# VHH binders against UPF0764 protein C16orf89 homolog, part 5

Target 1, 326 residues: UPF0764 protein C16orf89 homolog, of Danio rerio (Zebrafish) (Brachydanio rerio) (a7mcs3)
Amino acid sequence: DVIDNILMSLSKGITYFDMQGSNINLDGVVGYIILQAQLREATRTWPHSDFLSLSQRAAAISMLKRLSKSLSTAASTLQETDPKYFKEFEPILDSSFWSLPGEWSSTDPSLVYTSVRAMECYDEHMSDKCMTFLLGTWKDNGTPCIVTKTCRDTMTQFGCPHYSLSHQLLYFMIGTMKGCSKMLKGDLRLSRVNITVGHYKRIFCSNMMKSNQDIFKNSLTGQMQDIFIENILLCGLVGFSDFYKLDWLQSILTWQDQEAGCFGKEEDISHIFEEFLDAPHKRVKRREKTLTDGCSSHMTGVAVSALGGFLNFYLSEQDITKRPII
Below, E stands for the ipSAE of ESMFold2; O stands for the ipSAE of OpenDDE; V2 stands for 0.75 times the mean of E and O plus 0.25 times the DockQ between their complexes.

## First folded at step 1 (VHH)

Design B9 (framework vhh_8fcz_2; at its last look DockQ between E and O 0.08; V2 from the best seeds 0.00; counts 0 for: pae E 10.9 > 2, grease 25.7 > 24.2, placed apart)
Fold by OpenDDE, look of step 2:
Structure B9 (fold): chain B 326 residues (1-326), chain A 120 residues (1-120)
Amino acid sequence: as target 1 above (326 residues)
Amino acid sequence: QVQLVESGGGLVQPGGSLRLSCAASGFTFSEYWMNWVRQPPGKGLEWVSGISSGGDYTTYADSVEGRFTIIRDNDKKMVYLQMTSLKTEDTAVYYCATDLEYSWEGYDYEGQGTQVTVSS
């Protein structure tokens, strides 16, 4: 069944992490941290008590144990190899930081932009900076939940594509998880009056849904696979269940290297990023580390975490007869 | 050219109701958010209500929440504002506005507006 397939894939991904975790960049590790949170939740709330279900749960528990050990090692390595970046994002390297959805909702096609920008709205440095303001890691013992005008304006721009769109969502997710209130305070734009953080999340995910639909229809290669999966990860984590489509899951599962257990092995995704992002808005993935085996740290991390989302979503279906069979 | 023509305003007593209409042309209506804004006497523009392109999402200023209802008809390229329980503070010139693709920043309106006066 679908649960078995997901667990099998996750097992491979975790095995990969056991071997290569120390070489995975912070972004990839964040994906596995999210997976840890997802597996904890899954095992805690595992439905059904039949023999098969209990066996599946046992497998998930085993995976969680393995993952927890590997994450400790990976985190230590990151602290040593990239202490500055580690310090900036240390708060999100804790699985307890990540809240999982308690309820499911669907995106709204009526919120899709009429058009999207051809270029990313901002680079990763900008988004990172804004996130550190939320986290309070912009300096030692910094005040958290700071929202500058620049960050507010940038993160609320409409029409942003690809990673700038996903990072807008991530920005608000981090703010929410951190407990930041008044993220939109000071916005004087009339068009944005009474638009809440929740509304922005819905708008962003609705557009991410459209993006994924287009990607799925036209091309599922290289960078497009990465952003496709990232959108599922983030919007699913926010609680939009319509991202957990069976056919999307099936595609994602085919992208995994069956021997290594990683994702992104076939294409140097870093080169693709450079081609699609014209300067000056090149997403400088300073930390994109192509592993020696050719795998993508980022894609692997987002993939396993997205799969963790799929797991929890399908486990939330109480009627086992409605569970898809792949 | 984007054209927005507001109508339906008038004089009404407190507690009364009015329905405003906006006829839109010159753009793909069904793809854009539509909004109502108002300008009270001696005050600046104030956002009142917005509706998504498909009509499934609506939002309201706190001052009108529960009293006003925004709806749209994409076939007719019309936006409406049903106003109930009107108050004297609702007195203003009301404008229909759209979120245009090139701006993404605020409201753009081309209409002359329609006067709403709430008075005893």
Scores: ipSAE 0.006, ipTM 0.302, lowest interface PAE 9.7, mean pLDDT 87
Fold by ESMFold2-Fast, scan of step 1:
Parts: sequence; structure tokens; C-alpha cells
Structure B9 (fold): chain B 326 residues (1-326), chain A 120 residues (1-120)
Amino acid sequence: as target 1 above (326 residues)
Amino acid sequence: QVQLVESGGGLVQPGGSLRLSCAASGFTFSEYWMNWVRQPPGKGLEWVSGISSGGDYTTYADSVEGRFTIIRDNDKKMVYLQMTSLKTEDTAVYYCATDLEYSWEGYDYEGQGTQVTVSS
């Protein structure tokens, strides 16, 4: 059963984090923070009507307790090893920062770009700067919701691929979660297009859906797996349930290393070198850390958090099925 | 080329008031957030206040909230900082910036800033 498969995979991922959490970079830790939010929601809303559901809920509660302990250790280590970066992103290391969807929606194929750039539209430094302006942490400013013309222009441009596309969505997600909706709306009115934050999210996720459909049909190797999972994670968090496809879940489950419990484990030096030289994905790899066991810190984080999203979605579907009066 | 000219500084007693002005040219002023940053003697740059492109939203550092008010006039291409209840700790050179990132990237300011000295 689907729920059991997700729980087993999450258990392995949490065990991996218990062992390697002090070596996971900030991006990977954020994934586990999002998983913590997902598990808290799952345990809060879990059906209590039968013995199987009670057993599964007990397992989820146990995992949440283990994860909370491991996250405390990981956060302390990040604060010591990279204090500036930790300070800049500390607000997103609180699981209560990450809001989960209250309703489900679908992407719109009519919003898919007619043309997509081959190369990323901007780099990680630009992305980080814009996000820290929203968080109020750039250069110790202490004030959230700062939107610059450069950030507006960069984060609203169309035709961006891969990580620049997913990070445009992440920018507006962080802005919304930080409480910057009024400032973002005011700034966007300077654009003559009159597109709302909600509609930008729909445009981005519709294009992330097209990207995932193309990746799934043509190539599911290396960096494409990472992009594929990140798109599911972020658009699922925004409420686009059409990303929670059973066949996509099954593929993600097969990408988990059976021995280590992580994602992105590769021992091919040629592939590692190829990723390092791959300009379209270079921004993620600046922070991405290949651990001593060959695992990807970033891919492991996005994978376990995406699985938490699948868990909450399938639990909600089971509840609907069991409610004959609705 | 972006040009910012600050004025309005001076010597003032603790508890006094000053209004700083910044005249902008060389860019589409109405499209940019405007900021005030300051540099106290012997210290680094400290962000003070920001105002959205349309003037609808304002933000302040905790140290100045309730005492300072940032205002802009897009027709005149001006941004102002109204300072009240001034403290000795407010003594600094005050600079106007088009984006917060410009102030923090270590680029040379074209303007000399405006000196505010709060002393008895």
C-alpha cells in the first residue's frame, strides 16, 4: 500500500539524516524542516478509524520525534560551520514558517511558455539576495519584505528553465509565508501586466509541470531527477495536487539507495565531473555537497520533503473516500 | 548614470529634529525602492529605513522605529527622512540608496552623504 511505501522510505531517509545530519548542507536541512512540517500535519489529521491507520500514525509520530532531535543537532552544526549563511536563512529553518495547502488545485497547460531558454536566467547569488531581502536578513537590515526592481524583474521574467524557474516560485512562496503579500502586490502594480502573486505561482507551476512531463518521458538521470523532485515539492506546497502522481511517486521511491537511505548516490567520477561543468545546473551545485558516501545533500532533502507532500495528499484522498455523506 | 544628492544634516541637541533630503536623477525613480543608510564614526554601514516605489509601504530599523519617518515625492524625484527625538547614537553620515544591495556591495557612493551630529 502507498502509505506504507512512503512511510518506509521516510524512515530510511530519517535514519540517514540521523547518521549524516552534521554533514548535510543548509539546502538539505531545509528539506528535512519541510518534512517536519509535513509530518506534523499528517499526524494532526491522520484517520483514527481502524487499526492499520493507528499503527501507521504511531510510526509517523515516532519519525517526527526522531527528526526533531536530528534537526536540532543539524541546526547547531550549521550555525558553527557557516554562521553568515545560517543567519541569512534562519527564518526558513523553522518548520512553522512553511505553510501547507488547505485546498487542492491543478496547473493549466494554456500557461506553458512557447519558448524556454536553454540556460538558467540568473545565478544562486541573485536568488539568495532577493530571498534575504524578503526575509529581512540581508546584511543585518532586520526589516522584511524589501522588493527591489532587480528582484521584481528577475523573479517575474518568463521563459526560465530548471532551477531559475523553480526559484522564481520559491521567491514568491517565501514572500507569502513571510507576510509580504501587500508589498509584493504593490511592487507588481509597477508592471503593466497586472498579474497577481497567485497567478505567477500558477504560471510557474504550469511550466514546472510541462518540464516534469518532458523529463519523465525522456530522461530521469542525475540532475534531471533533482529538478523533477524539486518541482513536485514546491508546486505541491503551493497546492497543485496534479504533481502527486502515483507513477512519479513510484519512480522517486526507486531512486532511494537501499543501503544508505539517501538520494542521488553516484560513484561515477565522469558523472560528478560532468555535473560540475554543467552550466545550466551550476547554481544548485555551488551549495550542493556530495557526501563521503556519494549521496546528494540537496536531492535527499527535496526527496524526503516531496514524499511528505505525497503522504499528506494520499491521506486526504483516503479521508474523502471514507466520507460517503460528502 | 544614477546620481543621488543628500542634504539637510547638521548639529542638533538630543531630543531635536532634522529633515534629510535626497535628490535623485539618472534612473526611473518611481520604479525603485529608496533607502536611507548611515555610517556612525568608526563603524560600518547600518540600514535605517526603506520606502516602496509608490510610497505605500515603509520599513524601519528597530533602533529608529517610532522616531523616524521616510517619505517620497515621485514627481520631484525626492526622498526624505524626517527625524525626531534624536539621540547621540544617531550621529552618523547619512546616505541615500536606490537599492539596499547597492549600499551593501561596497560600491563607491557618488554622493558625500549628509552629516548628522547629535550632541549637547
Scores: ipSAE 0.000, ipTM 0.341, lowest interface PAE 11.4, mean pLDDT 82
Fold by ESMFold2, look of step 2:
Structure B9 (fold): chain B 326 residues (1-326), chain A 120 residues (1-120)
Amino acid sequence: as target 1 above (326 residues)
Amino acid sequence: QVQLVESGGGLVQPGGSLRLSCAASGFTFSEYWMNWVRQPPGKGLEWVSGISSGGDYTTYADSVEGRFTIIRDNDKKMVYLQMTSLKTEDTAVYYCATDLEYSWEGYDYEGQGTQVTVSS
């Protein structure tokens, strides 16, 4: 059963967080925050038709309780270990910040770029700066929903690969969830005109779909696994259900360390992940943290939250396919 | 105080090349992204390219991707735009620009511009 496989994987991921949550960086913790939101929605809407679904829901409720307790401890630790980053991103460390899709849509292959750059368009420092302008955390008592020309031009640039592309989408997602959609429209001045926030999200996710299709064809071993999962997480949260493919789910499940419950533990994957991050130094290690057990904080976080997205999607498909007992 | 001075524009045939320069002064140049923006005849400003403070990351408008290269030299406080395979559509006044004080209404500083004319 697909739901049972997802629940077992999530349970292992939550057990990992129980044991290692104080060592997981902010980016990894955000993944567990998103999972908390996903489990809360799943348990609220779970079908209660038969014994199996009642048992599955009970497991999800138990996992939600465990996760919520572990998250409160992890948040306190983040405040002490990285107080500046914590203050800048504290608003996204609340599960109520993360909106889940109410309706499903599909990507559009006609929106795929004709050319994609070989190198990332910007680094995490630029994307973080732009996101703090949306969140209002760019300074003490900062005004939220500030979209500078530099940020608008950077975050609307087409042709960006991999993490530049996914963070362009994340920028618009954070802006939408914060209530900044008016300021994100790019109406006139120095940006592209007449392109809505929804259209940008569809452009970015259509290209993230193309990227994932290419990654999946290229064996998907050791390289690109982290960005592959991140694309599923983010575009699934926007509501692009064509990312929820069974063979993609099966691949993600095989990458979980069965004893630890984490992701990115293999040495070869860890080395490839560090080489894939296009910062020539170890700058990305401020966002990515390889734990003493060899696990990746970022990959574990995106994996559990992507699996939470699969859970909610397949539960919605059960409602469509479930036969009435009446 | 802040000053941006562009140069290197001129008349060139289609398919030709030019290199634009921007000399910066009056601010901590190495801490800010720098941009090239252009104004075609009778049209509004359009963004062309940007480069990160350390020069590690570059971005380009779709219309110039693969033809233009933005470069910076933090020691000399210079930004360059290497333009190749020029088209008549590239005819514009080119400005370098930066956003020092986080204004959403426009770039805080732009130079006086340098004219690029691409014609037979």
Scores: ipSAE 0.006, ipTM 0.288, lowest interface PAE 10.9, mean pLDDT 82
ESMFold2 (binder alone), look of step 2: mean pLDDT 81; pTM 0.824

Design C1 (framework vhh_8fcz_2)
Fold by ESMFold2-Fast, scan of step 1:
Structure C1 (fold): chain B 326 residues (1-326), chain A 119 residues (1-119)
Amino acid sequence: as target 1 above (326 residues)
Amino acid sequence: QVQLVESGGGLVQPGGSLRLSCAASGFTFSSYWMNWVRQPPGKGLEWVSGISSGGSSTTYADSVEGRFTIIRDNDKKMVYLQMTSLKTEDTAVYYCARDYFSDYEFDYEGQGTQVTVSS
């Protein structure tokens, strides 16, 4: 049963979070916050068609309670270990921040770029700064919905690959969820841009769809798995149900470590440490965290979040009140 | 090239009915919300009705709710507006408009079809 497979995978991911929550970075914790929002919606809207459905809902309620407890502990740890970063992104660490789609749409292949850059269009520091301007947390400013020309130009640039593409979408998602829609609309209109926030999201997700189709046709390895899952997570949250493909779900489920319950696990821990040791010779604006068990904090977070999205999508397809079956 | 072609407008007496049609081409029709907007003589654009990409959700302006019905046929790439109990204040040029989703910002409008409600 596809719902049972998702629930089993989520249970393992939550158990992993129970054990490793104090070691998971902010990106990973945000993934679990989004999962909390998705499980809360799933348990609220769960169909009551038979005993199996009721049993599955009970399991989801149990997982939500466990996750809520683990998130409280993880948030406390983040505040202690990285107080600056915690303050900057505290608004997104509330599951009520993350709105879920009320209806489903599809991407448009006619919006796919004719050419895509090989390198990221901008770095993590630029991304973080633009998002904190929307959140009102940049250097404790307190004023939300600040849209600079630099952020607007960067976040509306076409042809960006990988993380810069997904973070352009995330920028507009955060803006919408923070209540900045009026400011974003005004800025885009004043800049002579004849494209709405909604249409930017469709452009980005149409290109993320093309990216995922290309990744899926080629061998799925390491960083490409992470990008693949992040694209599903973010575009699914925007309401693009064409990302919730059964064969993509099955692939994601196989990438979960059977014993640990995490994602992105690598066998050569010495290789991971060597990569980290090279970072001090370069400017590292935001440290990314590979866990001591070889797991990826980021990939684990996006994977459980994406699985929560699959869960809500498949439950919506089984909603008796919206799709009456005798 | 995105094309939206409206038809079905005309002259009708108060209380009458008309069915407007919009033929879409140049994009993946089944991926977009579709809307009807209108422009009365000497006034700005007024949103009338919207329908979700799959047709499962519809919304209406207060002024037309209960009188107008929006329908779509994804196989034919058509959106329709069935208008009943027409009033003189419904006189306007009616435009088919493509919307990304439910944020009600239109990224493309057609050429329009004139509806006149008079004796």
Scores: ipSAE 0.000, ipTM 0.348, lowest interface PAE 14.9, mean pLDDT 82

Design C2 (framework vhh_ozoralizumab_d1)
Fold by ESMFold2-Fast, scan of step 1:
Structure C2 (fold): chain B 326 residues (1-326), chain A 120 residues (1-120)
Amino acid sequence: as target 1 above (326 residues)
Amino acid sequence: EVQLVESGGGLVQPGGSLRLSCAASGFTFSSYWMYWVRQAPGKGLEWVSEISSGGDITKYPDSVKGRFTISRDNAKNTLYLQMNSLRPEDTAVYYCARESPYGFDSFDYRGQGTLVTVSS
């Protein structure tokens, strides 16, 4: 049973989070926040026509309770270890921030770019700044829904690959969930763009679908696994159910470490920079690190969150929930 | 190779003004957020101003807000800092800095600096 396999995987991932939550970075914690939203929806809408369904729903309720407790602890730890980063992204650390789709749609192959850049269009720092302008948290600004020309130009450019592409989608998702829809629509109208926020999301997910098809066919290792799962997570949250493929689910389930319950169990490449400066006047030294057990915080977070999406989709599709994993 | 070359520093009386320039080369200047940072004698680096890649967002600490103005000319690959109502405590070596693509409020390259001395 597909549902049982998803629930078993989620149980392992939640147990991992309970044990290692103090070491999980912000990105990983956000994944578990989204999983919390997914499990709340699943338990609310779960079928109860037979004993197996009732038993599975009870397990999901138990997992939701365990996860809620672990998230409370992880949030407290993030506030202590990374107070500036915590403050900047605090609005997305509430599961009620993350809206779930009310209906399903499909991507459109006709919207796929004729050419895609080989390298990222922008870096994580640009993405973070643009999102914090929407959230109202950039350098204690306090005014949400700020859309700059640079952010609009960056987040609407076509031909971006990998994380640039998924973060363009994430930008509009965060804007919509923060309540910035009117400001985003106004900015696009003033720039004389006739493409709606919803249509940008469809364009991005259509290209993320093409990316996933290419990754699945040609390369399913390391960073490509992370990109693959993130595309499923984000486009699934927007309502594109064509990302919830059984063969893709099967692959994700095999990438979970059987002993630890995490994803991406390998060593990180650390990045170090010569000089750091924070506002208003203190220096900060930053570098990326692996978890002590070799697991990826980011990949674990996006994987459990994507599995929550699969769970909700398959609960809505009784025929699929009864199919064996391929 | 990335190069940032500051100019415009000098000796000025309290209450005076100076305009600093930074000539950038070796990278796509229009794609990067840029900083002005300073180091007073015997002190650490202090953030002075920042500007978005398109020039539409600027930020200042309270110590210079209303007195300093950052601007850029992407066609000329040049960053500017207009400093007005200068005070003795503004005495420092001023550096043009490129924002690190991987660090929040961090920089990976800076120039050699230009000395600004505010005294009578």
Scores: ipSAE 0.000, ipTM 0.128, lowest interface PAE 19.2, mean pLDDT 82

Design C3 (framework vhh_5c3l_4)
Fold by ESMFold2-Fast, scan of step 1:
Formats: sequence, C-alpha cells, structure tokens
Structure C3 (fold): chain B 326 residues (1-326), chain A 118 residues (1-118)
Amino acid sequence: as target 1 above (326 residues)
Amino acid sequence: QVQLQESGGGLVQPGGSLRLSCAASGFTFSTYWMSWVRQAPGKGLEVVSDISTGGDSTTYADSVKGRFTISRDNAKNTLYLQMNSLKPEDTAVYYCATGGFDYLEDYRGPGTQVTVSS
C-alpha cells in the first residue's frame, strides 16, 4: 500500500513537471533526472509475484516514459534560457551520471559534530565553482577532477549546517560519479588528515541524520522541509537506508499540494512581504525559483527524487531473494 | 553592491609593525574565504595570506611566514592583517580580496599603500 501511495505522489509530480517543465530551474530539473534514474532501477528490479505488482510496475513504466518526454523538453528550454549554467552542469543532466546504491548501510551517531555553526559555511557560488572544477566545465577548461586547496578545505570543513552540509556531500558524490575519487582523497603531502572519501560521506550523512531528527521534532518552516527532503535524497543515494523512515515518508506525502502536485507551495503573500520588511537585504543563498503558482522549483525536484529513493528501498525490502537465509 | 575597503596603510620603518583592516559590505562576508594580495612596484600580484570562512585555516606565502598574521571578525564583517618585522621588500599596495592561493575572485578592494623605508 505504501508503494501505491508513492506511485500516486510521483504521478502527480510528473504531471506537474509536464505542465511546468519550461519554468523549472536547473536544480529542479536535476531532481527529475535523478527520479528518472530511480524509476529505471525500479522497473528493472520490480518483483513479479502477482497481479498487483504487475499493475504497479506497468504504472511505473508509464511514468518513466512520460518523465523522459518531459525531461527532453525541459533540457532544451534550459539550454535556451540559461545557456551558461546549462553548459556548466550538463554532465549531471544525464540520468546515467547518477549512481544508485548497490547495498544499504546506516549512519553513525558517534560521528555527529560537537558544535555546528549557526550560519552557512559558504554560498551557492562557491559550491557551484567547486563542482564545476570536478566536472571539467569551469570556463570551458575541459580538465575534470580539479580539486583546488580552497575547494578541498571548504568541502572537508566540519561543523557546517543546512545547505553547506548537504552540498559538501553533493560535492563528494559528484566527484565520485565523475571518477575523481583519487584526486578527492589527494596526495598525503597535501592532505591534513587521512580520511577516505567514503568516510567523509558517512560523517556528512551522520550529521544530516541528526539535522533531520531535530527538524522532524521541532521545525515548522518550509525551508526546513526543503533541507529535510534534500538530506533524505542525497544520503539515500549514497546508500544510507536509515533515512527511508515510514513516518518521514508520510510527512513528505502530506507536504505535496493536492491540486498542483508540487512542493513548497505558499498562497499567503503577506509572509513574503513581512520577511522583506524585516530584512530587505536578506541573503538568498541559492538560485531558488518560486513559480507563479507559488510552488518551489527546488523543493519539488528534491521531493520527487527522494520519493523515487523510497520506492527503490521499499521494493528491495519486499524482494525475498535479498532477505537473510533463516 | 559588493564593496571591500582597506585601511591602515602608511609609512613605517624597517622592523616596524602595521595592522591592515578591510571592511566588507554587500555580501555575506562569513561565507567567503578571504585573502590579502599585494603588488610591489613593477611586479605582478602576489597572494600573501588566505583565511577560511570560520578562521580555522590560514595559509601564508613563504616570504611572510612568521611575520604576518591574518584574522577575521565575522560579526563585524572585517578582515585583518597584522604585519610585524616589516622589510623594504614588503613595500606594496595591499588588497583585500575574496578567494585564496588557488585563485583570486573578482571582488577586490581599491588597495592601501604600505611603504617600508627609513
């Protein structure tokens, strides 16, 4: 039944993307690219035990076909409307770039930071630059896996909160998928600590888990919902299945707009004006695009891709061939 | 609009000390790596020091190690450079800039002149 709820939510999100794809920014489109990778995995490995599972698989195949068509249109629009940003991140707009986990593991509470900074450690511009050095797309230099001292120190800094923390993980994920693992670890002469790429990911996801536990108990803000979902998406992609909690899934499903099918929808504009009056120079830390219908491009993208992760996890749990021999 | 404004430059005798300050505005200072860059007469730009966003990591050019100390106050949006045991070869225009040794960001102040002479 859980599978049906995920599939219904994904269908609504894909319908929304089909209608609004030309207006969704690069961050949102990347979320749908990741969903495409996850749906391909789901349809490949789907159990075939009965009529219900066959029906669900058929629905997933239909969704994958719809999504592929919508992504083709969205990519063409991005190339036209934001050609520099499209060119810089073109490698991650291919679903084959995104690796899915082969096995599941859990985070480690002993790796949680003693203290966390109140403010982000770096901004979106620094993050984007470091990632484009890995991709080989910064100013068309064509050489991938460039890890500058500034990027190394920034992306291995401990104690970062919110988006800085999730983007440190994303940096290591992109580097691994691009084939940069040796360069990310670095030469012993340049590395201040001998920590593996895998251990950095475990440290980051252990702290993202602590963050999500705190958000789930205490936070009511839409920004916290966005980071909560992003943490699930990224750590799930790295193989940390302890993020695929049923109560977290149920919360995410309730945050989807019932009519539009998007996430992060705000209808009360008075809150936006109140924030602007209190902090007219409030810093926007990411290139967030709020659509004319009030939906968040970024939150919609991360939400549908996180749901794709839940789908693959729950399907893997139902596969009897992967259960321990009793 | 992004602004970086240096102050504290001047004339000092060899062996003397000077403290440079850089006031930052128009961006979230605490999220940027910062550096001090200098240009001696007839020479190119030289990065003398950089500092991480939280001040936990600092690097110095070999020419200034043990003599200069970089620091920052994120609450005041200010970058500092404490210069001790100054030498005639330290004479240069000193710039506050975003970034570090690996590259210079486009944001740079107008500079402050430091002259070490008897």
Scores: ipSAE 0.000, ipTM 0.203, lowest interface PAE 15.5, mean pLDDT 82

Design C4 (framework vhh_sonelokimab_d1)
Fold by ESMFold2-Fast, scan of step 1:
Structure C4 (fold): chain B 326 residues (1-326), chain A 122 residues (1-122)
Amino acid sequence: as target 1 above (326 residues)
Amino acid sequence: DVQLVESGGGLVQPGGSLRLSCAASGRTFSSYAVGWFRQAPGKEREFIGAISWSGGSTYYAVSEKGRFTISRDNSKNTLYLQMNSLRPEDTAVYYCAADFTYYDSPFEYDYWGQGTLVTVSS
């Protein structure tokens, strides 16, 4: 049972968060905030059916309660250990910020770029700055929905790979969720761009789909696993259900550590030591923290939130209106 | 191109008020988002506030909110900064800046004035 497999994996991930939440960075905590939103939706819309379904719903309700308590503790710790970063991203640390799709759609292969850059189009610092402009938190300004020429040009650039591509999508998602739709539309109109925010999201997810198909056909390695899962998480959140493939779900489930319940765990201590010699994050484009148990804070966060997306999708396919009561 | 000239700086007593002006030359000044920055001796340039090309939106640094007011008169191609309850810490060279590329950008500026000195001292 697909639902059982998802719930078992989520239970392990939440147990891991219960133990390690004080050590998980902002990116990881945001992943668990998104999972909270998805579990809340799942338990609210859960189909009323047989005993097994009711038992699964009860398990999901229990997990939501555990997660909510752990998130309160993690948010308090993050506010104490990184108050500047907490202040900058406080609006996204509320699960009510993250809207979930009301309907499902598919990506469009005809929107795939003819060429993709070999290197990231911009760094994480640029991404963070542009997002904090939308949130109203950059330099304590207090004015949301600020769109600069550099942010518009950067976030609408075609041909970007990997994290810069997924962050272009995330930028427009955050803008929409913050209520910046009118400012974004006005900016695009005055720049003489005849492409809507919704169409940019479709372009980005169509290219993230192509990226995931290529990654899945080749050997899935650590960084590519992280990119692969983030593409599923973000595009699923904007309603592209073609990312919720059963074979992709099965792959993600195998990447979870059986003992710890986290993702991205490195067992080779020599690799950790070598990274320390050269700076641990020199090859990572995103803020990342490797925990003392070898787990990836970022990958764990995106993985559990992506699994929450799979849960909501598969539950929607089992809607009470679409199946008989046994 | 747009050229910006600040004026109205000078010596003022603590608790006093001062109004700075920024005059622009150029046919399309009304299409620019414009803002005020300051730089105290030995410090980095600090954002004070900005106003959209229409005057419909204003942005302020939190530390200056309530004491400083930005306004513009597009018919005169002029930007203003009204400064009230001035403190010695407000002593700085004040610059106006304009962004041709965006009507509402408060943080990316293509054109800068030469600055006007404000000294708050007894």
Scores: ipSAE 0.000, ipTM 0.176, lowest interface PAE 16.5, mean pLDDT 80

Design C5 (framework vhh_7mjh_2)
Fold by ESMFold2-Fast, scan of step 1:
Structure C5 (fold): chain B 326 residues (1-326), chain A 118 residues (1-118)
Amino acid sequence: as target 1 above (326 residues)
Amino acid sequence: EVQLVESGGGLVQPGGSLRLSCAASGFTFSSYWMSWVRQAPGKGLEWIGRIYYSGSTSYNPSLKSLVTISRDNSKNTLYLQMNSLRAEDTATYYCARDSGDYFPLDYWGQGTTVTVSS
């Protein structure tokens, strides 16, 4: 059963977070915050159709309790170790910040770009700055929903790949969830193209869908796995259920380390020994293994939150209250 | 082959203390949670507590003040320290590899018996 597989994977991921929460960065913690929102919705709306469903719901309730306790500890640790980032992103560290879709929609292939840049359109610093302007946390400003011309131009440009594409979507998601819809609409009115926030989200997710289809067909390795999962997470949160494909779910489940419960774990030690023997004659694009468990905080965070999205989607499809008996 | 072997059980007087050990082999011990579980004669299984990778612990609230779980990853060994033992603590004690709350225990030891009597 698909639900059982998701619950097993989530249990392992929550286990990993409980153990490693003090070492997980802000991006990873945000993923677990989104998972908390997804599990809260799932347990609230869970269909009471049979004994198996009730047993699965009980497991989900147990996981939500464990996750809530671990998140309280992780938030306190972030405030102590990274007070600047904690202050800047505190609003998104509350699961109530993250709104979940009430209705499902599909992406539109006609909105796919004719050309995509090879390089990211902007860096992490620009992304963070624009988001903190919306949150009202940039320095000691305190005024939310600030939209600069630079942020508008950057976040509405077409043809961006990978992380810059997904972060353009995230920018408008954060703006909407913070209550900045009126300010964003007013600012976009000044643009020559006159596109709504909702239509920008559809354009971005249509291109993220094209990206995922290409990644899935051609190569599912390393960084591409991370991008693939992030696209599913963010577009699923916006309500694009065509990202919740069964074959994509099965691939994500296989990428979880069965012992540690994390995602993005480095390759085995046999690579290190082979490199020692052939180092002068081989192109090395691999990083040396660290003293950590080798896991990716970012990939683990986006993976567990995406799995929470799959859970909520599959439960909504099984909701007997929306299927009247005639 | 995964193996867990408990030791340290025996006869102990009421009010006494006892330390149980569990030697693990056949898997990467440091990568798993570990649990202690007991079963009194004629009764069901009672979970005692869990230890995470880092050494932090979670206990059954009814037993928290009486027991301490620890681990030595360099020796692949799990420990259960029990203090202020009572007749009710007479049971077979098992160590188990712990996969989390949904499917918590996948491999168990054979058990070691603790008898609390005068």
Scores: ipSAE 0.000, ipTM 0.163, lowest interface PAE 15.5, mean pLDDT 81

